# Designs tried in a protein design chat: VH-VL binders against q8ixk2r445to577. Part 51

Target 1, 133 residues: q8ixk2r445to577
Amino acid sequence: FFGMLQNKGLTDYCFDYNPPDENQIVGHQVILYLCHGMGQNQFFEYTSQKEIRYNTHQPEGCIAVEAGMDTLIMHLCEETAPENQKFILQEDGSLFHEQSKKCVQAARKESSDSFVPLLRDCTNSDHQKWFFK
Key: E = the ipSAE of ESMFold2; O = the ipSAE of OpenDDE; V2 = 0.75 times the mean of E and O plus 0.25 times the DockQ between their complexes.

## First folded at step 3 (VH-VL)

Design b32 (framework fv_axatilimab)
Fold by ESMFold2-Fast, scan of step 3:
Structure b32 (fold): chain C 133 residues (1-133), chain A 120 residues (1-120), chain B 107 residues (1-107)
Amino acid sequence: as target 1 above (133 residues)
Amino acid sequence: EVTLKESGPALVKPTQTLTLTCTFSGFSLSTYGMGVGWIRQPPGKALEWLANIYWNDDKYYNPSLKNRLTISKDTSKNQVVLTMTNMDPVDTATYYCARTRYGDYHFDYWGQGTMVTVSS
Amino acid sequence: DIQMTQSPSSLSASVGDRVTITCRASQDISNYLAWYQQKPGKAPKLLIYAASTLQSGVPSRFSGSGSGTDYTLTISSLQPEDFATYYCQQYYSYPYTFGGGTKVEIK
C-alpha cells in the first residue's frame, strides 16, 4: 500500500513529514496535518518488510520509534529493517509496533493544539485506525 | 491502586487567596507522560476544568480564570498544589484533582473532592 | 471555546429501561470525548473515553457512539446503581469543556 496515511478518528488528518532541509532529512518528529491530497510530504509506502517509508525525499526515510519515548521520528532506512522500524498494519486498521507491543494513536501534542502519532496501549479506538488514501 | 485526595480550607473570605493540595498514590509525576488536573463544580452545576500540570512541569490554565490560577508540583511528595487569587462567592464549589496523561488527556481517576465556601 | 450541549437535562427511567443521552459539540472534536458518571455527593467516575472505548471495570451495558459533533451514551438495561448524573467532556483542545449534565432519575 502507498499514498496518504489517514486517521479514521481524527478524520481530516494524515501522516506528514516536513524536514527542515534536504540535508537534514532524519531525526525530526512525524506529525499529523490536514490531508491535502497532493502526496509530497504526506506520501508514504508500507513495505513488505513492515516499514513505513518516506520516499518523497532522498535519502529515503523510515518511520521509527524514538529511543526511550513513545514518539515517532524519521530515521534512515536500513537494508534489513530494525525492530524499532517495524509496524504491522492489521486487518482492523491498527498499526501495531511489534517491539513495544503498542499501537499508533492520533493524539494532540503536548503544549499545543497540533497533532502527532504516539505509541499507546492498543484499544479499539478509531484514533488507532489508519488507512491509505 | 490509584488514589488522590484534596485538602485545603473549607471557608474562604472574599478577596483572599485559596490554596488546595492534591496528595496522590499509586503513580508518580516523575513517570513519562503523567499529569494531574484540577476541576471544580459549583453546587448543582456542571464541571469546569481549571488547570493541568505534567511530569515535565508543563502547565495549562483555563483562560476564563485569567491571571488568578497557579499550579505547581512537588514530585518527591506526590503532591500538586493549586492557588487561586481574589476569591469571590461565585467561586464556591467542590474542587477535585484528577489524573491525566500526555496523549490521552481524559481524567481516569478522581479525588473525593473538597468543598470550598466563599462568604463574608 | 468549544461548547458542549447535553440533552436531555434530566430524564425519568425504570430499572431495565434502555437510556440514551446525547452530547453535541460546537465544532468537530474527532472522537476526543469522555463520559463520566457522578452519584450525589461523590466524585465523577470515568465510563468511556475516545467516544466509544469502555474504561476497565465498567459494566458492558454502557456504550458510547458517535463522531464529528454528535455523540451518544447508551445504557442498554438500567440498573439501580445507574441512577446518577452523566457528563460528557471534550479533550480535543484547551480549554477542556464539559456538558451541562443529564440527571437520570427514578420513575
Scores: ipSAE 0.446, ipTM 0.854, lowest interface PAE 3.0, mean pLDDT 90

Design b33 (framework fv_axatilimab)
Fold by ESMFold2-Fast, scan of step 3:
Structure b33 (fold): chain C 133 residues (1-133), chain A 120 residues (1-120), chain B 107 residues (1-107)
Amino acid sequence: as target 1 above (133 residues)
Amino acid sequence: EVTLKESGPALVKPTQTLTLTCTFSGFSLSTYGMGVGWIRQPPGKALEWLANIYWNDDKYYNPSLKNRLTISKDTSKNQVVLTMTNMDPVDTATYYCARTRYGDEYFDYWGQGTMVTVSS
Amino acid sequence: DIQMTQSPSSLSASVGDRVTITCRASQDISNYLAWYQQKPGKAPKLLIYAASTLQSGVPSRFSGSGSGTDYTLTISSLQPEDFATYYCQQYYSYPYTFGGGTKVEIK
């Protein structure tokens, strides 16, 4: 699967990665932003290793969650995907993070109109349902 | 088991400062994303959100009551304190503290509430 | 601020009735809506969050639906313990705001 990773409950919002510095593409938080349909910063690839890859710049980035944290951050991809970079896209649209046993949920970013994907206990909420467009 | 309990004065005179303490158990404000908020309800009226404080000490206040509210926490004591200045009879209400979370600012567990009457 | 308007403000119903309560937001809140039940003299109890997800321990006769600006709480078969005031709350944007409440009274 590849394309814009969109949320079912927070309609018209997609995974987005837009670091301010092109010389440092890793270490920043993945956000949710209005889907623009042009790919670019919203284009992700779901791989056979269960990675969510960002290929807009070299080296390639892979979404990860650090132990004890709930935020999704961009890491460098590894030859063999580490456990913190593995997400299972389930038939019901849930995006399950294997290492933490939690699901990715669309959530508001504090007092901002910006939204972010966060790890939460798995529920049947549409805010935890994702699809590639 | 998650529990919260409000404590503070039952009667406050106009112009005085109200201080309410929320003491909780079954969760910690050291946990990533965790928060506690304050909500009030005047007799026979709707619920009104006042303030939230989070694990990282981020604070949010209802703009309609700005400059009157201060929220603080003592993570080691499992306590959150709300201070409201310049009390007026219109502030007579039951005050609740409740658990919330960054990204999910609904309130899943509530204290019993404490009635505060503002009168001369 | 996002205004939350509930209708009706009160309704009378009998045990076994299907009850519908509506909540309208002044702007799109993308399902960031919770429903609470409050009995006289008691604290509110969370029933539903994310517009349609039931809180653990809440009976299945309660359900939430809706999208955009319009949301509904339905009680499929009213029980004696369901006579209470119900409130909706948006958590799309701060300040977080509640509806005016709907009182469900015995017919």
Scores: ipSAE 0.349, ipTM 0.837, lowest interface PAE 3.6, mean pLDDT 90

Design b34 (framework fv_axatilimab)
Fold by ESMFold2-Fast, scan of step 3:
Structure b34 (fold): chain C 133 residues (1-133), chain A 120 residues (1-120), chain B 107 residues (1-107)
Amino acid sequence: as target 1 above (133 residues)
Amino acid sequence: EVTLKESGPALVKPTQTLTLTCTFSGFSLSTYGMGVGWIRQPPGKALEWLANIYWNDDKYYNPSLKNRLTISKDTSKNQVVLTMTNMDPVDTATYYCARTRYGDYYFDYWGQGTMVTVSS
Amino acid sequence: DIQMTQSPSSLSASVGDRVTITCRASQGISNYLAWYQQKPGKAPKLLIYAASTLQSGVPSRFSGSGSGTDYTLTISSLQPEDFATYYCQQYYSYPYTFGGGTKVEIK
């Protein structure tokens, strides 16, 4: 699948990656932002290797979660996807991170009007359900 | 397994500073994303959120209480401390500490509460 | 700040009754809502988070529903231990705010 990755519970928000430096796409946190329908920083590809790829800039970025962390960070894609970059998009819309055995959840940054995807114990919450639009 | 307990003075005079300590077990503030908050409840009234502190030492305060609040932690002792300056009789309430998590700002385990009366 | 309005402020019910409590936010909160139960002299206990997700160990007779600004807590068959005050809390926007509470009293 490809397109904008939207949350079921936080209805109007999509995965968004807006790095501060356009010449360095790696190392920053993935955020959630109002879905605008134009692709660009909200355009992601879900690959057969279970990667969530950011193809707006080159080299291509792949979303990863480092061991012991809860935040989704942009890393460089590799020829063979490392385990920390693999997410299973399940039939119920859950986005399961295999290495941590946790699910991606839409959450608000405290004292901020911004939202972020975070790893949390898997629940049946609509904030943990995602779909490509 | 998870327990929290508040401690501090039961009586405070107007204009004094209140210091409350939350001691907890069954979890650690060294755990990524973990936090502890303070909530109060005046007798017969609704709950009011006061402050949160997180594993990374980020601190957040209820703006309605302006600069009266300070929250701090000692991760090695499993303690969180709340300080509230310039106490007034209207601040009479039961004060609770409770566990929260960054991104999930509800409270899943609560202390028993400690009653603080502000009176001359 | 987001204002949370609970209705009713109190109700009288009998064991076995279906009880519904409503919570209305002054703006959309996208299901970032929790429900708590508080018995006299005790600390609040988390029942539901994310509007409809039941906390582990909470009986299935409790359920949450709603979207946007309007949310409900339902107790399908009231038990003696359910007589308490119930509070909703929004965690969509800082500062976090609670409803005024709904007291469920024995009839």
Scores: ipSAE 0.572, ipTM 0.886, lowest interface PAE 2.3, mean pLDDT 91

Design b35 (framework fv_axatilimab)
Fold by ESMFold2-Fast, scan of step 3:
Structure b35 (fold): chain C 133 residues (1-133), chain A 120 residues (1-120), chain B 107 residues (1-107)
Amino acid sequence: as target 1 above (133 residues)
Amino acid sequence: EVTLKESGPALVKPTQTLTLTCTFSGFSLSTYGMGVGWIRQPPGKALEWLANIYWNDDKYYNPSLKNRLTISKDTSKNQVVLTMTNMDPVDTATYYCARTRYGDYYFDYWGQGTMVTVSS
Amino acid sequence: DIQMTQSPSSLSASVGDRVTITCRASQSISNYLAWYQQKPGKAPKLLIYAASTLQSGVPSRFSGSGSGTDYTLTISSLQPEDFATYYCQQYYSYPYTFGGGTKVEIK
């Protein structure tokens, strides 16, 4: 799959990655932003290795969650996907992070109107349901 | 020019709470991706990471310190505050604050450090 | 936690010597490794990040190499100001961990 990765519960929001410097595309947090339909910073690829790849800029990035953390960050893709970069997109739309055994949830930052994807215990919430548009 | 400086008590009694303030200049915690962390070093021993706080108020704590840590920021004052509860003599160390970035969790500029001794 | 093991714990060297310090991670850290220099009584100073990238202002005699689990800091021709303790740090996985340090002493 490839396209814009949209949230079922927060229906106007998509995965978004817009690094502050195009020459340093890795190391920053993945956010949620209003879906604009133009691809670009919201265009992701779900690979056969269960990676969520960002290839709009060079070098290609892969979304990862560090052990013990709940935020999604952009790392460099590896030849063989490490466990922290593997997400299982299930038929019900849940995005399951294999290493932590948690699900990606659209969540609001406290004291902010901003939204981010975070790891949370898996529930049947629409805020944990994702689809490629 | 980036500068950071730690301040707080030099002596803390066992069971007390330590509060340290990091005051910085040359950058802002309103800047995307920017963060400040705390690292400590007991006399003659290795460095140990304690906590980070970022521009978006994300907070990360070393899990080995079992909920003893609280980190907060005042972006308008260019300050980050670390609180550590239930101090023990083993917590005697030089405490540093340092600049970091989200996704690039190395520390590029460090304060001079403040020595905290925990004794009766 | 990822454990970082540095070797040797200490070494004695003379000005002009080539010095090599090794850092080993308990699992692959994909070049997310930094090196710091700490002189007695002072704060650490960043030398290298991303395993091999020199921080601005750091002399070219310092270099980093390695991949996977094994990383090396090399000082090609040791200078008097280089006598210090050196630390590696992984920033691949939370919590971020430092090596035990390598003290470079004058012979």
Scores: ipSAE 0.006, ipTM 0.536, lowest interface PAE 14.3, mean pLDDT 86

Design b36 (framework fv_axatilimab; at its last look DockQ between E and O 0.87; V2 from the best seeds 0.00; counts 0 for: pae E 2.4 > 2)
Fold by ESMFold2-Fast, scan of step 3:
Structure b36 (fold): chain C 133 residues (1-133), chain A 120 residues (1-120), chain B 107 residues (1-107)
Amino acid sequence: as target 1 above (133 residues)
Amino acid sequence: EVTLKESGPALVKPTQTLTLTCTFSGFSLSTYGMGVGWIRQPPGKALEWLANIYWNDDKYYNPSLKNRLTISKDTSKNQVVLTMTNMDPVDTATYYCARTRYGDYYFDYWGQGTMVTVSS
Amino acid sequence: DIQMTQSPSSLSASVGDRVTITCRASQDIRNYLAWYQQKPGKAPKLLIYAASTLQSGVPSRFSGSGSGTDYTLTISSLQPEDFATYYCQQYYSYPYTFGGGTKVEIK
C-alpha cells in the first residue's frame, strides 16, 4: 500500500513528516497534521517488510520506535528491516509494532494544537485505527 | 499494584503556602511518557485539574491559578510535590494526586485525597 | 477553555434500570473524553477513556458512546454498588476540564 496514512478517529489527520531542516532528513519525530491530499510530506509506503517508508526525499526514511520509548522517529531504512521498524497493519486498521507489542495511537501534544502518533497498549479505540487513502 | 497517597497539612491559614507530597508505588516517573497530576475538589463541587509533571520534567499548570503553583518530582523517591502560594478560603478542597501519561491526559489511578481547609 | 456540561445533575433509579448520563463539550473534543465514578468519601475511579474504551476491571454494564461534542455514559442494568457521582473529563485541549457531575441515587 502507499498514500496518506490517515487516522479513523481523527478523520482529518494524517501521518506527517516535516523535519525542521530539509537537509536533516532523519532523526525527528513523526507527527500528525491536517490531511492536505497532496502527498509530499504525508506520502508513505507500507512495504512487504512491514516498514512505513518516507520516500519523498533521499535517503529513504523508515519509521522506528526505540526500545523503551513511545514516540515514532524517522531512521534510515536498512536493506533488511530491523525489528524496531516493523509495523503490522492489521485487518481492523490497527498498526501493531511487533517488537514492543503495542499499537500506534493518535494523541495530542499537551500545550500545542499538533497531534502525534504514540505507542500504547492495544485497544479497540478509533484513535488506534489507520488506513491508507 | 499502583498506589498513590497524598500528605500535607489539614489546616492552612489565609496567605500561607500549601505544600503537598504525593508518594506512589507500582510505577516510576523514569518510564517514558509517565506522569503524575494534581486535581482538587472543593466540598460539593466539581473536580478541577491543577498541574501535571512528566518523566522528562516537563510541567504544565492550570492558567486560572495565576502562577501560584509549582510542581516538582524526585524520581528516585517516587514523589511529586505541589506547592500553592497565597492560600485563600476558596482553596478549601480535597486535593488528589493521580497517574497520567503524555498524550493520554486522563487519570487512571488516584490517591485517596487529602482534605485541606483554609481558615483563620 | 473547553466547558463540559453534564446532565442531569442528579437522578434516581431502581436496581436493574438502564441509566444514561450525558456530557456536552463547548467544542469538538474528538473522542478525547474520560468518565469517572466517585463514591461518597472516596477518590474518583476511571471507568472509560477515549469516549468508549472500558478501563480494565470495570464491569461490562458500563459503556460510553458519542462523538464530536456529545457523549453518553450508559449503565445497562443498575446495581446497588453503582450509587455514586459520575464525572466526565475532556483531555483534548489544555487546560483539562471536568463536567459538574451527575449524582445517581438508587431507589
Scores: ipSAE 0.684, ipTM 0.908, lowest interface PAE 1.6, mean pLDDT 91
Fold by ESMFold2, look of step 4:
Structure b36 (fold): chain C 133 residues (1-133), chain A 120 residues (1-120), chain B 107 residues (1-107)
Amino acid sequence: as target 1 above (133 residues)
Amino acid sequence: EVTLKESGPALVKPTQTLTLTCTFSGFSLSTYGMGVGWIRQPPGKALEWLANIYWNDDKYYNPSLKNRLTISKDTSKNQVVLTMTNMDPVDTATYYCARTRYGDYYFDYWGQGTMVTVSS
Amino acid sequence: DIQMTQSPSSLSASVGDRVTITCRASQDIRNYLAWYQQKPGKAPKLLIYAASTLQSGVPSRFSGSGSGTDYTLTISSLQPEDFATYYCQQYYSYPYTFGGGTKVEIK
């Protein structure tokens, strides 16, 4: 799959990556932003290795969750996908992070207009349902 | 088992500063994402959110009260402290501390509350 | 600020009744809504979050529904321990705000 990864419950919001330095794509958080499809910030590839790739740039970035954290951070992709970069997009739309055994949930950043994807215990909430557009 | 308990004065005079301490157990503010908030409830009235503090020392205040509120934590003592300046009789309420989590701004465990009366 | 309006402000019901409480937000809160139960002299207890997700340990007779601006808490068969005041809370937008409450009393 390639496209915009949209949240069902937080309608019209998509995964978005906008690093402060376009030449340093590693180490920054993935956010949620209103889906617009302009430029390269909202296009991701879901690969056969269960990666979510930001591949409109070289070197390619892969979404990861560091041990003990709940935020989605951009790392470099590797030849063999590390366990912390593996996500299962399930039939019910849930986005399951294999290593942590948690699901990706849309949440508001405290006291901000911004939303972010965070790991939480899996539920049936539409805030935990995702699809490619 | 998660517990929280508020402590502080039951009676405060107008213009004085209120200091409340929340002491908790069964969780730690060293845990990523954890937070503690303060909520008050005037007698017979609705709940009002006051402030949150998180594991990373980020602090957030109700804008209607931000000039009067200060929140701080001591992670090693499992304590959160709320200070509210220039108390007025309209601030008479039960004050609760409660556990929250960054991203999920609801409160899953509450203290028993402490009643604070502001009168001359 | 998002205003939360609860209705009714009070109701009388018998054990076994189906009880429905509504909460209306002044703008779309996109299911970022929690429900609390408060008994006299006690702190609130979380029942439901994300509009419809039941908190661990809460009986299955409680359910939440709704979307947009209109949300509902339902108690399918009222029990003696359910006589309390119920509050909704939005957590979509800062500052977080609560409804005025609905008191459920013995008929």
Scores: ipSAE 0.559, ipTM 0.870, lowest interface PAE 2.4, mean pLDDT 91
Fold by OpenDDE, look of step 4:
Structure b36 (fold): chain C 133 residues (1-133), chain A 120 residues (1-120), chain B 107 residues (1-107)
Amino acid sequence: as target 1 above (133 residues)
Amino acid sequence: EVTLKESGPALVKPTQTLTLTCTFSGFSLSTYGMGVGWIRQPPGKALEWLANIYWNDDKYYNPSLKNRLTISKDTSKNQVVLTMTNMDPVDTATYYCARTRYGDYYFDYWGQGTMVTVSS
Amino acid sequence: DIQMTQSPSSLSASVGDRVTITCRASQDIRNYLAWYQQKPGKAPKLLIYAASTLQSGVPSRFSGSGSGTDYTLTISSLQPEDFATYYCQQYYSYPYTFGGGTKVEIK
């Protein structure tokens, strides 16, 4: 699967990554933004290694969750996907992070009109349902 | 088990400052994403959100009362303190503290509430 | 600020009845909506969050639905312990706001 990764509950919002430096794409947080399909910021790929890959740049980036955190951060992809980069996009639309045993949920940042994907306990919430468009 | 309990004066005079303390257990404000909020309810009336504080010491206030409210935490004591200045009889209400979480700004566990009457 | 309007303000029902409470937001809150139950002299209790997700320990007779600006709390078969006041709360936008409440009384 590839394209825009859109949330069901937070309608019209998609995974978005816009690193401040195109030559340094890792270390920043993945956010949610209105789906626009423009440029490279909203193009992701779900790979056979269970990665959510940001492959519009070289080297390629893969979404990871750091220990003790609930945010999605861009790391470099590795030949063998590390445990903290493995996700399962299930048939019901849930995006399950294998290492944390939590699901990706669309959440609002309190101090802004911005949204971010966060790890939360898995529920049937539409905020935890995702699909590629 | 998560528990919260409010403490403070039951009676406050007009123009005085109200200080309420929330003591909680079963969770910690050192935990990433964790928060505690205050909500009040005048007798027979609806609920009104007052303020939230989070693990990273971020603070948010109801704009209608922002200038009167101060929220703080003591993580080591598992306590959150709310101060409200220039109290008025209209501020008479049951005051609740409750647990919340960054990104999920509902309240899943509540204290029993403490009734505060503002009267001369 | 987002205004939350509940309807009805009160209703009378009997045990076994299907009860429906509506909450309307002044703008799209995108399912960032919670429902609480409050009994006299007690603190509110979380029932539902994310518009339709049942809080752990809450009976399955409670359900939430809706989208956009309109949301509904449903009690499929009212039980004696369900007579209480119910509140909705949006947490889409700061400041967070509650509905005016719906008192469910015994007929």
Scores: ipSAE 0.889, ipTM 0.953, lowest interface PAE 0.6, mean pLDDT 96
ESMFold2 (binder alone), look of step 4: mean pLDDT 94; pTM 0.953

Design b37 (framework fv_axatilimab)
Fold by ESMFold2-Fast, scan of step 3:
Structure b37 (fold): chain C 133 residues (1-133), chain A 120 residues (1-120), chain B 107 residues (1-107)
Amino acid sequence: as target 1 above (133 residues)
Amino acid sequence: EVTLKESGPALVKPTQTLTLTCTFSGFSLSTYGMGVGWIRQPPGKALEWLANIYWNDDKYYNPSLKNRLTISKDTSKNQVVLTMTNMDPVDTATYYCARTRYGDYYFDYWGQGTMVTVSS
Amino acid sequence: DIQMTQSPSSLSASVGDRVTITCRASQDIGNYLAWYQQKPGKAPKLLIYAASTLQSGVPSRFSGSGSGTDYTLTISSLQPEDFATYYCQQYYSYPYTFGGGTKVEIK
């Protein structure tokens, strides 16, 4: 699977990653933004190792969640995916983070009108359902 | 109608800090995806992008200016402020503010520009 | 940083002429290119974005084309009000960069 990772509940929003510069591709938070259909900063690959990869720039980035956190941040990909970088994309569109046992949900960023993917307790909400376009 | 207007000092001495304010109307920085940027143009030279700020308070700076820039916004006043430290004669330019959008980083409406001369 | 090279740096043309201005990126920019018109003493005005999409209110004699690294702005029938400097801008990769400009002078 690869393409733009779109939310079923926030119908026009996609995973989006645009680091501040090419030398700082990792360490920043993944956000949600209106799907533009042009790929690039919204182009992700779901791998057989259950990674969500961002391959637009080198080195390749892999979405991760650090211990005790609920935000999705970009880390460097590894030859063997660490547990904090593994997400199970389920048949119903749920994106389950194995290490935390929580699901990725489209949510409002605190104190702002922007949206971000966050880890939340798994529910049957359409805000926790994702698909590649 | 969308309008933007720059304000600030016309003359700055070397080593001083420049502060420019962009006041706009016809749109809001509370609108999802909306942003305002600063671009400068030395006399007879090309345009150079300086910094952008977005509705969510995300900030981006031109790395060539090495931490001399600070951008901030006051959404309730429809204002964006750019601060540039340690001014030098080579920073003499017309400074523009312009509207942009996250994901569409071109500038669709521009202020008239304000000329800043750096000299002793 | 992506370098944007415009050619020619300047040109002279008569009213009614077809004018072409070229913009070349140092790497593939995937059609994330905008064109601006700047008249003497004025702020730039957006003409075209996404390489070929005309901004509302811009005369149809302006058009953009190209892909990859090479892009062209065309004015099909030059008018006196088209005396200006034209700039391209890539917005594919941060930091966003502009070309050096092409000055169009009416003969």
Scores: ipSAE 0.007, ipTM 0.568, lowest interface PAE 11.6, mean pLDDT 86

Design b38 (framework fv_axatilimab)
Fold by ESMFold2-Fast, scan of step 3:
Structure b38 (fold): chain C 133 residues (1-133), chain A 120 residues (1-120), chain B 107 residues (1-107)
Amino acid sequence: as target 1 above (133 residues)
Amino acid sequence: EVTLKESGPALVKPTQTLTLTCTFSGFSLSTYGMGVGWIRQPPGKALEWLANIYWNDDKYYNPSLKNRLTISKDTSKNQVVLTMTNMDPVDTATYYCARTRYGDYYFDYWGQGTMVTVSS
Amino acid sequence: DIQMTQSPSSLSASVGDRVTITCRASQDISSYLAWYQQKPGKAPKLLIYAASTLQSGVPSRFSGSGSGTDYTLTISSLQPEDFATYYCQQYYSYPYTFGGGTKVEIK
């Protein structure tokens, strides 16, 4: 699947990646931003290797979680997806990060009108349910 | 088992500075995303959030308290300290510390609370 | 700041009753809402977060529902230990704010 990855509970927000420098596309956090329906920074591909890919810039980026961290960051995609880049999109809409045994949740950054996806213990919350649009 | 306990003076004179310490166990502020906050409750009134501090030493304060608050932590001692300047009788309340997490700004475990009375 | 209004401020009920308390936010908080129970002289206890997710160890008779600005806490069959004051809290927007509380008293 591909498209804009939207949250069920935070209904107007989509995965968004907007690195400050196009020559350094890796290492920055993935954010959530108002869905604009135009693709661009909000266009992602979910692959058969369970990757969430970002192809807006020349190098192919893959969303990953570093060990011990809760934030989603952009890494370079590898020929064989490493475990920290694998997310299982389940039938109920959960994005399950198998390596950590946690689910992706929409959350607000403190003292900011910005939102961010974070790893949290899996629940039935709509903030943990995602779909491609 | 997660536990938190507040300590500090029970009586404060007007204009003095209040210092409260939260000592906790069963979790660490070295854990990614972990935080501790302070909430107060005047007798018979609603809860009011005061401040949060997180694993990375980020600090957030209730703007209504006009720069009277300072929050700090000692991760190695499992302690968080709240300081409030220029105490007034209206600040009489039970003060709680509680665990929170970055992104989930609700409070899942609370200390027993410490009553602070501000009077001459 | 987001204002949280709870209704009613108090209610009287009997053991076995279905109790419903309401929390209204001054703006859309997208289900970033928690519910707490507070017994006299005790600290608050978390019951529900994300509007409808039950905290571990909380009895299933407690449930939360709602979206947008309007949220409800329901106790399906009131027990003696449930007589307490209940508070909602929004965690959508800084600073975090609590409702005024709903006191559930013995009828």
Scores: ipSAE 0.654, ipTM 0.903, lowest interface PAE 1.6, mean pLDDT 91

